# Ledger of designs, part 12: VH-VL binders against q9h9l3

Target 1, 176 residues: q9h9l3
Amino acid sequence: PRKMVAIDCEMVGTGPKGHVSSLARCSIVNYNGDVLYDEYILPPCHIVDYRTRWSGIRKQHMVNATPFKIARGQILKILTGKIVVGHAIHNDFKALQYFHPKSLTRDTSHIPPLNRKADCPENATMSLKHLTKKLLNRDIQVGKSGHSSVEDAQATMELYKLVEVEWEEHLARNPP

## First folded at step 12 (VH-VL)

Design z29
Fold by ESMFold2, fold request of step 13:
Structure z29 (fold): chain C 176 residues (1-176), chain A 124 residues (1-124), chain B 107 residues (1-107)
Amino acid sequence: as target 1 above (176 residues)
Amino acid sequence: QVQLVESGGGVVQPGRSLRLDCKASGFTFSDYEMHWVRQAPGKGLEWVAVISYDGSNKYYADSVKGRFTISRDNSKNTLFLQMNSLRAEDTAVYYCAKMGYYQSSAFLRYFDYWGQGTLVTVSS
Amino acid sequence: EIVLTQSPATLSLSPGERATLSCRASQSVDDYLAWYQQKPGQAPRLLIYDASNRATGIPARFSGSGSGTDFTLTISSLEPEDFAVYYCQQYDNWPLTFGQGTKVEIK
């Protein structure tokens, strides 16, 4: 079957009043959680709000960050042809200005069997933090210094593995 | 400027149905999950329902599950609440609300913008 | 369901006084806690998000503090327009819940 990776992105605020979400970090891990990509990314426009409480992004990270166009090319090369796992993954693809095939996309924020294992309502969109705590007994996103996209991508892959057999069978019976 | 405008409220008898609309402007509607929150007269706030950015996922408070249906039309920037089998306890001002900013792995579900509300009165 | 209990139910104070409003959660919500102000006939207005961050356009006299289960909204010097009902709201887990409110009224 196809190779599988997990992705997580961090965004900063750009545009008028910092309301536009622009990519500033992307991390990709393989099935075993090994880091395939982890770069700070310089948005093509002025950063108005680093959103550091959530993004973990600070001014010093942008000094030698990879320009967006270059980073996007590198990231898409890794994603092409693979099953890509993420949490609320449409936001990551939006920040990348990219659409991955639905048949190759897995979103841990919307997998009913995963919620069921966590004793959560099957149709509720649960946070990565809560699913990770309930199902993996791990605390992620600890503290107020921002999230780690490596940590989050690794947690996302571990969560998917818990339902991989069941969910892949479901998708085979119900193609997107 | 973000604007949310509810409509469709009124007086209705128990057991009947009513549909609420919320017209959105000033932000990219299709990027955000949207919520309904209600407030009975003289009472506190109660979260009612949420719908995902693309309409594919819906979740409801227990008090309305099976009777209310949330939906959206992203081409018209409009959020809907279909309320069936209305009861006196559903009497409230109904607000549509926009959550804060999306961050990839975090859902920041405080409500930075609210509509003006539309009153639904269920009485015989 | 995470229950938020606000105290006191009513806080009677004079303009210029300091108001301290409490919100207790039945379990930890980390810092995923917001405060709203509501005046009669109006929609709620976001004051504080993430326990301590002032929303855009909110005067500096409003401040929030706390983490976990115990949260405080402070109004350092009450203005006439601050006499209203205040609600806390958690967004750590479903269902989203609000406190029952604290009414701040003129003494």
Scores: ipSAE 0.694, ipTM 0.884, lowest interface PAE 1.8, mean pLDDT 92
Fold by ESMFold2, fold request of step 13:
Structure z29 (fold): chain C 176 residues (1-176), chain A 124 residues (1-124), chain B 107 residues (1-107)
Amino acid sequence: as target 1 above (176 residues)
Amino acid sequence: QVQLVESGGGVVQPGRSLRLDCKASGFTFSDYEMHWVRQAPGKGLEWVAVISYDGSNKYYADSVKGRFTISRDNSKNTLFLQMNSLRAEDTAVYYCAKMGYYQSSAFLRYFDYWGQGTLVTVSS
Amino acid sequence: EIVLTQSPATLSLSPGERATLSCRASQSVDDYLAWYQQKPGQAPRLLIYDASNRATGIPARFSGSGSGTDFTLTISSLEPEDFAVYYCQQYDNWPLTFGQGTKVEIK
């Protein structure tokens, strides 16, 4: 059986006016929520906006951060051959400049049975914060100092576990 | 730099159909959720519908579910709203709107850019 | 559905005065709240997002504050171009909703 990991990323603003989202932290956890990877990552471009309210990234984190190209190699080695779980995960893959096979990708923002368990419309794209509160009775992303990608990746894995059997069977019958 | 231009508004009778287009430029259209928001004459703003960045997921306000269909063509940078079974209460200026950012598992659905709007009048 | 109630409905002031506009949510929206300005015949213009962040190109006289259920837009010294209708909008949960507006008009 194929191993499963969850990923979450934090981005900072680069490019003109800081409008481009560039990877500045990535966390990967295993099925049990143990941290497999958690690094601050130095974007190849100048950081214009740390977006700290959301990213939790501050200038001091970049001093010894792993350069993007090196971090990307480390991350892709972990992801290769695994089922990767995330929330709105296409954004994480875009920041990694990477496209994981759709058959091995699980996106908790687009799983109708998960929404139904939360008493949400099946086709509404719900935030990780709301799904976690409704289904796990946990508050994540608390405070204004920024989100934790470790906490978010762990929550994402726990959410997927709630529908794992049903959704894996669905995907086996309906390959993406 | 960012521009959204709606078209297709007009006067129609109740029960008829109308399609609105929104042409986008100045940003990578396929990276963003797109929304329709309407404003009845002299009234406030009402969110109508959303479509995901790739068109795979769509969600609607209760007032329009089953009658309106949002769609997009990313190769033409165009957002659409097909409005069927129009009612008098659908009379409004219709705006297309671009959401801000997805950031750190949060969908920041404020609207940083709006079109000029197109007027739809439903009257007998 | 989250209801946003704006007060006052109309605020009559002179240029140079401070304007204080209120938005109250029927349940907590954390800081997922935006403010818009709309002038007659125009589309809404984003002023403030995430409760307190000024949008690009918005003058420093505009500021937002609040969290949870109570939010304030402040215009520190009104300019002639600031007489308009102002809307708050929450984006914490579906459906996205707007307040009914506060009209800021010349006294």
Scores: ipSAE 0.685, ipTM 0.879, lowest interface PAE 1.8, mean pLDDT 92
Fold by OpenDDE, fold request of step 13:
Structure z29 (fold): chain C 176 residues (1-176), chain A 124 residues (1-124), chain B 107 residues (1-107)
Amino acid sequence: as target 1 above (176 residues)
Amino acid sequence: QVQLVESGGGVVQPGRSLRLDCKASGFTFSDYEMHWVRQAPGKGLEWVAVISYDGSNKYYADSVKGRFTISRDNSKNTLFLQMNSLRAEDTAVYYCAKMGYYQSSAFLRYFDYWGQGTLVTVSS
Amino acid sequence: EIVLTQSPATLSLSPGERATLSCRASQSVDDYLAWYQQKPGQAPRLLIYDASNRATGIPARFSGSGSGTDFTLTISSLEPEDFAVYYCQQYDNWPLTFGQGTKVEIK
């Protein structure tokens, strides 16, 4: 059996209008929620928008942030060979400029049984916050100080555990 | 420059079908969730449908569920809306709209870019 | 669904005056609230997102405030080009919904 990790990334805005989402923080937790990785990351391009309301990233976090290239290497080393769980994880991989094998990827935003358990439409993409509240009775992303990628990664893992058996069986029958 | 251009609107009778197209340019189309929003003449805005970046997830407003189908061709940067069993109340200008951006676990589904819309008139 | 109620329905003002538009949600939408401007024959234009963030290219005279259920769009000093219909929109939960609009017209 392959080991499972959950990942969550925070992005800032780069480019002429800050529309490019660049990795600024990455957190990885194991199956039990233990933090394996949690680093602020310095994008290779100038930050135009810290998106602090959502990212929680501030200028001071970038002072000693790990350069993107180095961080990417560290993260990929952790992810290699693992089942990677995330919420809307395509965005995380995009920011990492890395795409994990589909067969080893679990996106909690695209698991109909998870939505069903939460009494949400199966075909609707729900936020991590909403699913966490409904299924775990836990409030995450509270306040206006931005997200905690550690908190979000842990919540994502806990959500997946609720449907792990069912979903893994489904994937076995219907490989991506 | 981001641009969305709708086409396919016209006049149809109730019960008929129509397909709308939306050609996107100026951004990485395949990275974004896309939406249709409509506006009846002299009325407000109504969200219609959403499709995920890869087309794997689709969700609809109750008013169009079972009749409309949203789809996309990322190789052509094109969004589609297949409208079947059209009703008079479906008469509206139909806009394709781009969502703001993803923030990992959060979806910021405001619409930062809109097409100019295409008019669909359903009348007997 | 989350119902957004805008008030007033119509706001008649003169250029240079302050415009205050309200949007009330039937339940909390946190900061997941946007404002749009629409002129006749045109598509909506994003003004404010996340309740208080001004979109790129939007003049400083436009500002958004509020959280939860009560939101306000303020135009500090109306310009002739600001007379239009304004919509609020929540993106906290499905389905996405819009307010019915406020028409800002010239007195």
Scores: ipSAE 0.787, ipTM 0.924, lowest interface PAE 0.7, mean pLDDT 95
Fold by ESMFold2, fold request of step 13:
Structure z29 (fold): chain C 176 residues (1-176), chain A 124 residues (1-124), chain B 107 residues (1-107)
Amino acid sequence: as target 1 above (176 residues)
Amino acid sequence: QVQLVESGGGVVQPGRSLRLDCKASGFTFSDYEMHWVRQAPGKGLEWVAVISYDGSNKYYADSVKGRFTISRDNSKNTLFLQMNSLRAEDTAVYYCAKMGYYQSSAFLRYFDYWGQGTLVTVSS
Amino acid sequence: EIVLTQSPATLSLSPGERATLSCRASQSVDDYLAWYQQKPGQAPRLLIYDASNRATGIPARFSGSGSGTDFTLTISSLEPEDFAVYYCQQYDNWPLTFGQGTKVEIK
């Protein structure tokens, strides 16, 4: 039986006009929602747009942030061999420059039973905020000062738990 | 800079088929879900279809389900709309549109970039 | 599906006047509401997202407000280039829907 973690990342804009998304914060929680990792991460290139409205990242957070290569190593040690849960998780893996085995990946943005439980079309992609409000009766990502990756990772794990038994059985019968 | 360029519009008879293309540039196309939105002449906007970043998930407005197929080729940065069994009410300018997505877990489905549109006229 | 009702259908004003455009949703869409401007022969242009955030390059005279079911687009002092049709759009739930538009025309 594999251990399960949830991950959420925040990105800033790098590259020309700040259009490239680079990792600036990563949070990982265990099955019970306890924080295993939560660090600000310094991208290897110049930050053009902090995207603070979404990311919550400010210049002060970068002063003592862990350099990307070091943070990536720390994060991958936590993820290796585990079932990793996320929301639109391909974005997190891209920002980490990492490919997790699909058989060990769970994406709450693409779980039909979860959508059904929220009274949403099974093949539609719903936001984390929307699913959390519908199914957990909680507001996340409140206001415009930026998202909390800890809060988002915790919400993602709680959402997965609502469908875990059904979805794990489905995946066992229908391997990716 | 972000650009979306539609092509393939024209005049066709009812019951016929037409394929629209949308060539994207200036952003990493394979990171974004893409949408088609249409506007009948002199009328408002109607969302038509969406396709996920990797093409694995597709969702359609009820007015086009079973007749239209959205697809993409990420190697060519191109979005497609195959329109079969066309009806007079499908007459519209068709826009491809990019979601305002910034790689958070929030899908913010406002459209920050639109193509110029391509006119499809279905008449007998 | 969520119906967006815009009012008025037409707003006839002079340059320099304040325009107030309304959008009402048939059920709450929280703050998942965008506003677009469309001029004849052109694609829509994003003005406002998340009910109140101005899109990149949009002049400060445009502002959005509201939440839940009632939303307002305000143009504080109309410029000649602002005479156009304005649409609201919700992205709270599928299908994505647009209002029927408010035409802002010169008096």
Scores: ipSAE 0.545, ipTM 0.826, lowest interface PAE 2.4, mean pLDDT 91

Design z29
Fold by OpenDDE, fold request of step 13:
Structure z29 (fold): chain C 176 residues (1-176), chain A 124 residues (1-124), chain B 107 residues (1-107)
Amino acid sequence: as target 1 above (176 residues)
Amino acid sequence: QVQLVESGGGVVQPGRSLRLDCKASGFTFSDYEMHWVRQAPGKGLEWVAVISYDGSNKYYADSVKGRFTISRDNSKNTLFLQMNSLRAEDTAVYYCAKMGYYQSSAFLRYFDYWGQGTLVTVSS
Amino acid sequence: EIVLTQSPATLSLSPGERATLSCRASQSVDDYLAWYQQKPGQAPRLLIYDASNRATGIPARFSGSGSGTDFTLTISSLEPEDFAVYYCQQYDNWPLTFGQGTKVEIK
């Protein structure tokens, strides 16, 4: 049975200069793109930079946001035992202060066959937006109102499906 | 505070090799993609190479591909640039640079911090 | 690759005057554009990122505007320390590229 989910997180800036990326939204979808989780999350520290242009996060979203500790528990419960697909997913895990087993992690930003299929250099880390446009002929992250983590998670899952068979075989031969 | 310190520059003859080091401090080095950017004397800036946070992915400018190798040792917070088959046109100040940050599956690859640079002179 | 063309090549102005620097991209880079200042013998310093956001510690007299292919860096009132070379840089696609630079010199 398939036990695969895709995750995407939005982060805001905390710390004295807003350079610390803190989790402010997390979205998780299943293999079919159905939303399993989508919550605004309240960082434990004061937000210095909402990074709204990219995160889509505004002050109003934090009014009823789920406290980080609670959200983290909810998210980890969903991820446990699953193959987790993400784009540059290390950053999501960092924001979650959680690291999923490497053998159960799929990072679409580090799959050479995916880049090759998109006529991109295999060793160049491409944005989700670029790969989605090239391979799915779909525009995501349109406008300047910020990203949708649900949209991004869904796109990530769809991209992975394009190379799933090949990549899973590769991983079987070359376990991380 | 964030600090990047390059070293290893010098004068070499064409065809020779040289390795540059960049020591990072003041941030979690292992979480960031790192870059090399160079500047020929009296000229503009040229991006050279990038390496992912864990060193698993490397990409180069066409001008140095096949000759230069970027690497890193996260345990030592150090970025490297191995330069082989050096040419006169490789003469430049070489900067290590930190990218801005990752956000929402996007890479904001502006350079918020730079080293002081190290001069590499290739001449016969 | 995406080519960035800056204009003018040299801008001669006096302290207190307004400086307007242009950067044009060969194709759209959305707002994935940064501006840097470089003084002789120094490394570049980030001024603006995401086309219009001032980096930490950058004075308010510096501002960036534009999107797509046309971008502008404005210095509302030049200070003596602002005379330097300015570069734009796109980070929309590989390879990362810089403009050729605009030198702001004292008249």
Scores: ipSAE 0.786, ipTM 0.925, lowest interface PAE 0.7, mean pLDDT 95
Fold by OpenDDE, look of step 12:
Structure z29 (fold): chain C 176 residues (1-176), chain A 124 residues (1-124), chain B 107 residues (1-107)
Amino acid sequence: as target 1 above (176 residues)
Amino acid sequence: QVQLVESGGGVVQPGRSLRLDCKASGFTFSDYEMHWVRQAPGKGLEWVAVISYDGSNKYYADSVKGRFTISRDNSKNTLFLQMNSLRAEDTAVYYCAKMGYYQSSAFLRYFDYWGQGTLVTVSS
Amino acid sequence: EIVLTQSPATLSLSPGERATLSCRASQSVDDYLAWYQQKPGQAPRLLIYDASNRATGIPARFSGSGSGTDFTLTISSLEPEDFAVYYCQQYDNWPLTFGQGTKVEIK
């Protein structure tokens, strides 16, 4: 079986009115929650909105941030060949300008058994914070100082582990 | 400039069907979760349905579950609401609405842009 | 579902006066609360998101505050164009829900 990692990214706003989501931080953890990667990343375009309330990113974090192209290369080396777990992970991949094979992708925002376990509607997309509270009895993303992508990646991995056996069996029977 | 334009409203009898369209422009339609919200005459706002960015996930208010179907065609930047088995209480202005944005594994489902709405009247 | 109760139902004020609108949630919604303005024959307009963030293009006289279950929309000095119906909306949990609205009318 392939190794599994979880990823979470923080994005800032670039482009007109800051509506373009650009990668500003990426965290990757292994199956045990050990941090494999955690870097601030410098977008190629001017940052219009740091979205600090959510991203936790401030101007000072960009001073020595890893340039996007370099960071992307580092991240892709880690992700290649792995089962990648994330929450609404298509946003992370989009920010990375990278798309992982669907067969090797696990999105905890689209796992009906996970929602069911959390007493949530199976076909409703829930936030990571909500699921983490319901299923892990843990509060993440507390306060207004921004999120920790490491914390979020770890929570994502732990959530997936709750339904891993069932979901992997499902995927085996129903390949994407 | 972001624009949402609903169409398809009209007068129908109970039990009939109607399809609403919402044409989006001014933003990357396929990146956003889209919603329908309705407002009965002289009443407040009621959330109706949501569809994920790629159409893979749908969720409905209990009041319309089993009767309404939300869908989208990203190639045409269009949101749809198929309304079957219409009832008098479905009479409302129907708005298509764009959610704010996704950030840091959180869905910010406030509605930053609305269409002008289209009136659906269900009466015998 | 999370029930949002707005008060008062109607607020009669004169231009230049301060307006204070309340929105109470049946359970905590953290700061996942938005405010909208709606004028007759128009679609709702976003005023505030995340309880206290003013939307783009919204005048500074509009402000939002609160967290958890109690929220307030304040209009520091009413302008003639501010007389309308105001709705709060939570997006903490499904289904998304709105308050019943507060009508701000001219005295």
Scores: ipSAE 0.716, ipTM 0.907, lowest interface PAE 0.8, mean pLDDT 95

